# Designs tried in a protein design chat: VH-VL binders against p53630. Part 16

Target 1, 237 residues: p53630
Amino acid sequence: MNSKSQQQEQQPIVFVTGTDTDVGKTFVSTLLVHKWKAAYWKPVQTGIESDQGDSETLKNFKIAASTWQPPIFTPTYALQKPLSPLQAMEYEPNVDIRLLDFVVPEEWSAENPLVVEGAGGVCVPITRKLEITTDLIKHLIETSGHPVYVVVVARSGLGTLNHTLLTWNHLCDNGLRSHLFGVILNGEPNEGNVQALKKFGVNIMAQVAQCTTAHDQDMELHELPSVESLMTQQDVE

## First folded at step 18 (VH-VL)

Design r3
Fold by OpenDDE, look of step 20:
Structure r3 (fold): chain C 237 residues (1-237), chain A 120 residues (1-120), chain B 111 residues (1-111)
Amino acid sequence: as target 1 above (237 residues)
Amino acid sequence: EVQLVQSGAEVKKPGESLKISCKGSGYSFTSYWIGWVRQMPGKGLEWMGIIYPGDDDTRYSPSFQGQVTISADKSISTAYLQWSSLKASDTAMYYCARLGKWDDWLFDYWGQGTLVTVSS
Amino acid sequence: QSVLTQPPSVSGAPGQRVTISCTGSSSNIGAGWDVFWYQQLPGTAPKLLIYGNSNRPSGVPDRFSGSKSGTSASLAITGLQSEDEADYYCQSYDSYLSASVFGGGTKLTVL
């Protein structure tokens, strides 16, 4: 009886990756979770010895315009050291991350989308076999039974062109072109970079930044595309 | 069936304290926001505030911030609106209402209202 | 002094079409925030009439329709009936106020 209840019968899984660490994946994931009324899952969390974790960060991030209370699912793996999963496992010899261990949380009712936040960039190794984030995305595509799409978070400013294009091309070369929703640029607006990336065939979903006012934050959230619109765009391509 | 049942009418004097209640049933009380709306006699609806009983997150309208206190007791699926010191201007009908889960700020179910009369 | 502006009253004869306007600003309706409509029959609590600008809950007749354009929203009632006599309120969200906001309400009289 709500507008969201009229959505597609099968809700998508949207994997949020980035061009690097600290590009704002958690922030963007938070916005998407609230925009889409989605659940949230970070399969691998590192650095729990010194950080509360991205799940807690997302939980505590308040958006004035949003009344959504996101379901947050526990990471499959939580590692102590603030390193890549592979490096962090060197300090925990009993932990052996395997792709098969990543199963969509049973608690997810599939009534709403699932936002999955990756660790670092697409080429970050997550297993001792040197499997990378891209392999995790493929695994979810193959095993989840749901439509899986990818959002790339990148910085908006200087240097982002190279990193964004490398990331984008990497995903395309790995057969994920049809799964790419687009890129969200995080930082001060940079129309030059936006135009440049578009010339290379990169879909720019939005430009976002951390806002200092509730109004600006609300408007930024509002301007994000709906998951329905993104899915429709994929069907046309 | 979702129901919100409010406490009965109140007649009070200025300076007195008051706490009115709204009991939810037919749904998961801790999974939905519940809010309060004021309607002064012959006037329109005014949003006062909302509370999420799951974690007691509370938001107030700027006009009502510091004027009232919204709380909830999840053990009995009840939300509260309270005044520490009533004024004559607090005379109004007070409605509790549930926010829809999927649409922000949608009030999908309403209580029957509690009439509060404050007079000397 | 409501953030959303409604006409204080509208009237129509049975079977006629009536429209109730709800005028906002760039920080609420104009910003794209959803508009909701409520019907309040005399002596009763408000009831949800329209959600998401133009959607009807179960049990609401198709005679009621909502629309939104620019900074304004509109509630249309076709085939006006005597039971439609009530107060109608629009609601939205205002990003400057960080608050839910109601219109002043419109009294609909069926002649």
Scores: ipSAE 0.863, ipTM 0.933, lowest interface PAE 0.7, mean pLDDT 95
Fold by ESMFold2, look of step 20:
Structure r3 (fold): chain C 237 residues (1-237), chain A 120 residues (1-120), chain B 111 residues (1-111)
Amino acid sequence: as target 1 above (237 residues)
Amino acid sequence: EVQLVQSGAEVKKPGESLKISCKGSGYSFTSYWIGWVRQMPGKGLEWMGIIYPGDDDTRYSPSFQGQVTISADKSISTAYLQWSSLKASDTAMYYCARLGKWDDWLFDYWGQGTLVTVSS
Amino acid sequence: QSVLTQPPSVSGAPGQRVTISCTGSSSNIGAGWDVFWYQQLPGTAPKLLIYGNSNRPSGVPDRFSGSKSGTSASLAITGLQSEDEADYYCQSYDSYLSASVFGGGTKLTVL
C-alpha cells in the first residue's frame, strides 16, 4: 500500500552504535525498526554459545502499536564467546573477520530503510588488523551504494556527558559529522544531561526507556522522529 | 488476485461450539496479518483481533480477549475464528480482512463475510 | 458508543459536498495515530477508501478526501452521486486499549 512512497527515494542504511556495551542498542534498534518499518542486520554477533543473539531478541520484542514484521538478516559472522569480535576469534582460529566480508544483504529489497546494529561501542575491535566499529561504518559508506547515517545510543544517567562527548567527538574527528543523525539517550529521563549535551552541539534525537506498560511503549515509539525528517534535517545542516 | 473466501453461513444454538474459516489466496499467506471484524445486526464494525500466520503472533481487542480464539493453519492458507460456547449475542456478520504491509492496522482486503445466527 | 464518534447519518443532494466527522481522544487520533476510512455499500463487505489520514488507494476517485486535525478526522465527499449511498467507518489505533478501533459508522443518504 505504502511501498511506492518509500521507493521514491534512495533508502538509507542507519548504523546504530553506542557509547559502551549494554547501553541499549538492541532495544533502540527495535524501536527504530518498528518506527521506520525497517529491515534489520547485526553484522557481527558474539556470545552465541549461551545467547540467542540480538536478531532473535529484536524479533521477539513485540510492540503493541506496531504490526510491522521486519526482515531480519543473518549475521555475517557469529562467534561463540561473549567477547569483542577480536577476542572471540582467539577461540575460533579458523575465523578471520575481514571488513570486505560485510556486504549489505542481497535479500534487502531496499523498499525500506536498513538498521544495522554494531557490536559494543565505536572503538570495539572487530578484525585482527585492529579495525574497529568506526572502520566498519566507513566501509559501509564506501561500498554499500546507499546513504549511510549513524545513531549513537547512550545512557541517560550519570557519566553520560563524558562518554557521549568522547563518542560524538570521535565520530566527528573521523569525518562522520555529516552522517550523524544524533544521540538517543536510553534510561530515566535527565533534562540536565540533555541540555548540557546540547550546549556542546550534540544533537539529541530522543530520550527513551524500556516501558512497563504497552501504552507508554506505544507513545515512546510514536514520538521518535521519522527517518525522513532526520534526512531532511541533515541535508539543511 | 488477492482473495479472502470465508466459510458459509451458520445457524447454531446457545452453548454449541463453532469454528469459521477464511482462506487466503493470491499472496504469501504467512507474510501478512489476518484479522476478524464483527458486525452485529444493524450495528457498526467492531475490531476483534489479528494473527500473523508466520509465527502465530495473535492480538485481541480487550472486548474479545477470552471470548473467541483466533488461529491459523498455514499449510492450507486458512485463518479461523472459534467459539467454545456460543451465546445469542454472538449473532452477527463476521468478516476476515488482511492487513497491508506498510501501514499498521490497515485492512486492505476483505472477505465476503460469514453470517452466524445463534437462536435463543 | 464507539471510542471514535461519528454522526449516525448525513445527507446531501446530488453534486453537493458533505463531510463525515470522526472524533477521538488523546489516546488515538489526538496522539497522532493514523486514521483510515472504509466504505460499506448495502449488503457488501467494507472496502478501503482512505489510508494514512488522506491517501487514496488506486481506483478511489479524487472527490473522496480525508484530513486530520487535533483529536478529529474528516472524510469529505464532493460531487455526490447515488452510488455513494453507503455506510462509512473511520478506524484508528488506541494506545490505552492496545487495539485498533472503528467509529460507530455514518449512513450517507443522497437525496
Scores: ipSAE 0.806, ipTM 0.909, lowest interface PAE 0.7, mean pLDDT 92

Design r5
Fold by OpenDDE, look of step 19:
Parts: C-alpha cells; structure tokens; sequence
Structure r5 (fold): chain C 237 residues (1-237), chain A 120 residues (1-120), chain B 111 residues (1-111)
C-alpha cells in the first residue's frame, strides 16, 4: 500500500485557467498532474487543424522524476481553427457548445484529483450565448459534486501585474474567492512581481519555468505544493 | 496476489546473446512500471532501467544505457531484459520489480531473481 | 560506487536497538525525494521494508522504523531478533542521474 491510497477524502477538481493565451497553462497543468498524480481533461480544444492538441502535449511531456502515467480524457469539443471557442464555431456552424454539455468524464474514478485545463483566460467566450470560462467553472462547481478549485497561470515577467490582478479580481468578484488555490507564475523568476501581487492579497502558489535540464525540471516539480496542503489552507481561510 | 515470476538461471559464454523474462500476475500489467535491478556476486543493488508496458516507454540508468535492452509483451504480461553480446562482467543476479503507482520509484514487489553466469 | 552511502556492516545482540544510516546529497535525499528501505534475507530477493521515508507496508513489524532528515535517512530496528539478520538497502531518486539510486547495502549481524 502506498501513502496516497489511504486518503479517504473526496478528490478535488482543479481548474487551471490563465491570464491569456500562451501563458503556459498546458505546461503548468502537466506539472500539477504529475505532482498530484492527477487525471487530465481539457473540455474544449481549438486549433486541431494545425496543432496536436494540449492533451497530446501533456502526454508527451516527460518528467524524469515522475513515473506517473496520467489518465487523459477526450475533449468534449474539438474545433478546427486556432481561435477562441466562439470564433472557432463560426467555421463550424453545426457545433453549438453549451455549458450543460460539460460533464465530468465517467472514466474518472475520482481515485485521484482531476486537473481541468481551460481555454485562454477567464473571460474567453465558449458558447454562442457569450458564456465565458468563469461560467464553466461555476457550472462544474454546481454539477460535479466534487470540491472545485482554481489555479491561475500568469507570466512572471514585466507587464503581468495588470493581467494577473484583473483575472484574480474578476474571479473574486464572481464569488470564486474561496475556490482559488492561487497563482502560478510561469517564466524567469521575478520576486518584485511576486511581492507586488501578494500586497494585493493574491496567493502565489509557485514560480515555475520551462527548464532546459532534467535536474532543474525535477527540482521544480518537487517544490510545488501538494494538493492536500492547498486544501488545508482553504479550510483555514 | 501480485506476483512477478522470472525465467530460470542461465549459463552463457562471452559473446552470446541472452533474453530473460519477468511475468507479472495479480494486477493490471499495463498500468505499472516494471524495472530491472542487477546484483553482482557479493555486491549491492543497481538500478538498470524501467519500462511502462502500457506504451512501452523505457528509461535507462546511464550506466546501462546501450548495454542492455528492456522490452515488454503486454499480451502475456511479460517484461524482458536482453543482451546482444554478454561479457564475463555481466555475471550477476537480475531482479525484476514493480514500481508503485502512487509513489515514484518505489519498488513494491520483486521477482525471485534470475542468475546469469557468463564464463569461458 | 553507490550514490547513497551506508555502513557496510552493523551488529547487535538480540533485544537491542540498531540503526542503519543512509547518507545522500542535495540531489537526492536532500532534495526531498522519498527514501525507501529494502530487506534482503540471505539467498532471497529484496523485500520492501519502508516506503515514503517512514511508512511500513503490511506485514512489517512496528519494531522497524524509518526517518529522514536533511541529506540523510535512517532505519532503526528495535528488539533485534535473529531473523533480522539480512542485508538492508536504502533507495531514493537522484535528479542529476535522472533515476533510482541505491545505497551500498548494510549487512546486519545478530550476535
């Protein structure tokens, strides 16, 4: 028996969103999946005409320190154009994404956490009714029957403060404050930005970067907080 | 019950090829890594490599990279360790072991070992 | 040479307490990677004794305990019994080697 098999608590769903596209959501999701021994699901994938998809990227990303083989679930929707879901649907008139379509995959046994990767940022429209990623998060909170938490991925460098704070405040203003695990900053370490964000009440979970060496990547993975520690912190607040 | 059963002892000459086996039972074979560990006579344990039978991903110790080949046949729940050309220095006990699912690099179950003797 | 360092031998009388040390570095134990311990009885395959630094699998007596601090780990055996005579190996992960590493092993003799 391994230590994690003794956990009797209901496993969480952790939604990974970002401040923008190309901030490293897939990379961060990969790290979290391996750190937490989690399953992975990206509900909406766009750009399949030109990209292998984030699921495949995650699958192929190898971390030497990790022997975890993540269960990866098929996107509910896969769209051709590398655009927002709403825009991508303009090229596929027969596709009509609805929030009700997003059901936690049955293949998820809930034996381990589920990392859910969102498309773009929190205000990205995903339906023809102009429902946004935030609405999808709320939908999962209401319908999944599991604890749902949110991780925000942001760039670490100059200029990220505005986007990070806007994203954070947006989520808080939409009643998700108690669901926020924190922000993961992706890029070269920037202690100035870390301190600035903390002054505004933003919880910084970690600073990560794409590493060039296996050693650095392994060390980075190890420094990530456990899902248990994050859940405990939420209970105290 | 989880069991790993290895093939029998081998006596070989230098230059010969060899393939030994490890059959898993009592668990989902494609859901767990299988590793190989060498133990030379009177010496300690040495990790050689691991394979995930689900997709045949293989990882080797730097010391054994290019020296051996690890493979698996998931249809019969069997992992293999093979040499193209044996050396006298390959004389050792070889163990297969399963990696735990939740703990990275934990060898939770072990085979009984296969003794390989290489002599002129 | 083993990446993890163990004393080559330890001995104790029945009923005594013995400790086996496992010294690593900042790239393995010191990096926070879990330490595992294995018992190898004479002429047998290794058996898992301790996982996750201090956890005992089913069937392992509570007189076996593991601990970890800094760059080192330790296996303690209390109430030493004759059947405890075996080789003991510590194991962890090393980030520079990108793989599993074992200690050199410790032969425990019960006097």
Amino acid sequence: as target 1 above (237 residues)
Amino acid sequence: EVQLVQSGAEVKKPGESLKISCKGSGYSFTSYWIGWVRQMPGKGLEWMGIIYPGDDETRYSPSFQGQVTISADKSISTAYLQWSSLKASDTAMYYCARLGKWDDWLFDYWGQGTLVTVSS
Amino acid sequence: QSVLTQPPSVSGAPGQRVTISCTGSSSNIGAGYDVYWYQQLPGTAPKLLIYGNSNRPSGVPDRFSGSKSGTSASLAITGLQSEDEADYYCQSYDSYLSGSVFGGGTKLTVL
Scores: ipSAE 0.889, ipTM 0.942, lowest interface PAE 0.6, mean pLDDT 95
Fold by ESMFold2, look of step 19:
Structure r5 (fold): chain C 237 residues (1-237), chain A 120 residues (1-120), chain B 111 residues (1-111)
Amino acid sequence: as target 1 above (237 residues)
Amino acid sequence: EVQLVQSGAEVKKPGESLKISCKGSGYSFTSYWIGWVRQMPGKGLEWMGIIYPGDDETRYSPSFQGQVTISADKSISTAYLQWSSLKASDTAMYYCARLGKWDDWLFDYWGQGTLVTVSS
Amino acid sequence: QSVLTQPPSVSGAPGQRVTISCTGSSSNIGAGYDVYWYQQLPGTAPKLLIYGNSNRPSGVPDRFSGSKSGTSASLAITGLQSEDEADYYCQSYDSYLSGSVFGGGTKLTVL
């Protein structure tokens, strides 16, 4: 399939979620933003009492092959404690997160894709009604007016088979199979884990690691799929 | 209309300092990289470095790292290329150029050039 | 020696077609990085001629065309005119040098 058959003027939203906290969602989001020349939005950021946040981390990550300067949009909610959004609200009782508040930033020109980074994994509670990251994804599908796709970031090593399969199957069971671009494995390459996940029907769209040299990082960025090719792949399925 | 206007030709002696300028107009100066490109007499083009005036991020070619300083003053939409101590081998034409927003490392608009002559 | 190799000169008669090659390696053109072309008329600044391997900016005549295959790129000029006498440079990104690279330039002479 080629992108010539795509006649839509609407640029996609790509939601980056993970199998867990600290699996590399921000690193992967940074690579995708530079590969796709995308804008970036972290809708809810926690832990700001001790961390500059994922938006600033992405802004400060430099890739030699790229001269792209991404539009980076302010989180709708920023909470102090390094906890799930639900739990963090216990320490900020004047904050009441509602899914309806998550509106795609008006300043997004929609000339390019929007990468949206979730907090933690797919079941992380966000609202006092116990709505989770999966509900936020569904909310964006229902309300944004743009095509919405999902990328799952998982560690490449120990434990990933269980965590990745649980996350993948959860998303499929929630009606999101047609939205899934695939899984990006982050960390030291592990071909055994890759082949095992493929046997279960998990689409591994890329393998990445944080590189020590600019050359390796440039090559890694180059090898990532284009957003157009991923959209074409979904149209076939 | 996008324009990059450079300062005039310079005649210098070895060991002197020099700062040449490139003023951008017709676009949002802080939203695009500006680069410097050297062309030695009778030779080709070689990039020296780039700066993003929005946050002053700079990148230098290895051949020029530590040899020149690239800076910008966003209040007057001007980029600079500076030597602390010129050598005769610095005799060249120096161009500034804007990078395109959507194409990595694309030099889409160029200044008229500044000829720098360094001789005893 | 330039990372991207161009012939030092090419020539053609008015109305003819010429090509200018730009030969790179697996760390630049061969890695899939775009090729850009610039025209430098005598005594003037370079001007963007081709970007994204084959795209012409507004105002560049369609007798200029670019292509890329493998580790090499080519600029073709048809219907040569006397005003086409210039130096032509290719450019790409090189992942080993972590920066942009220009070819050595090609002087086009119209006979």
Scores: ipSAE 0.821, ipTM 0.918, lowest interface PAE 0.6, mean pLDDT 92

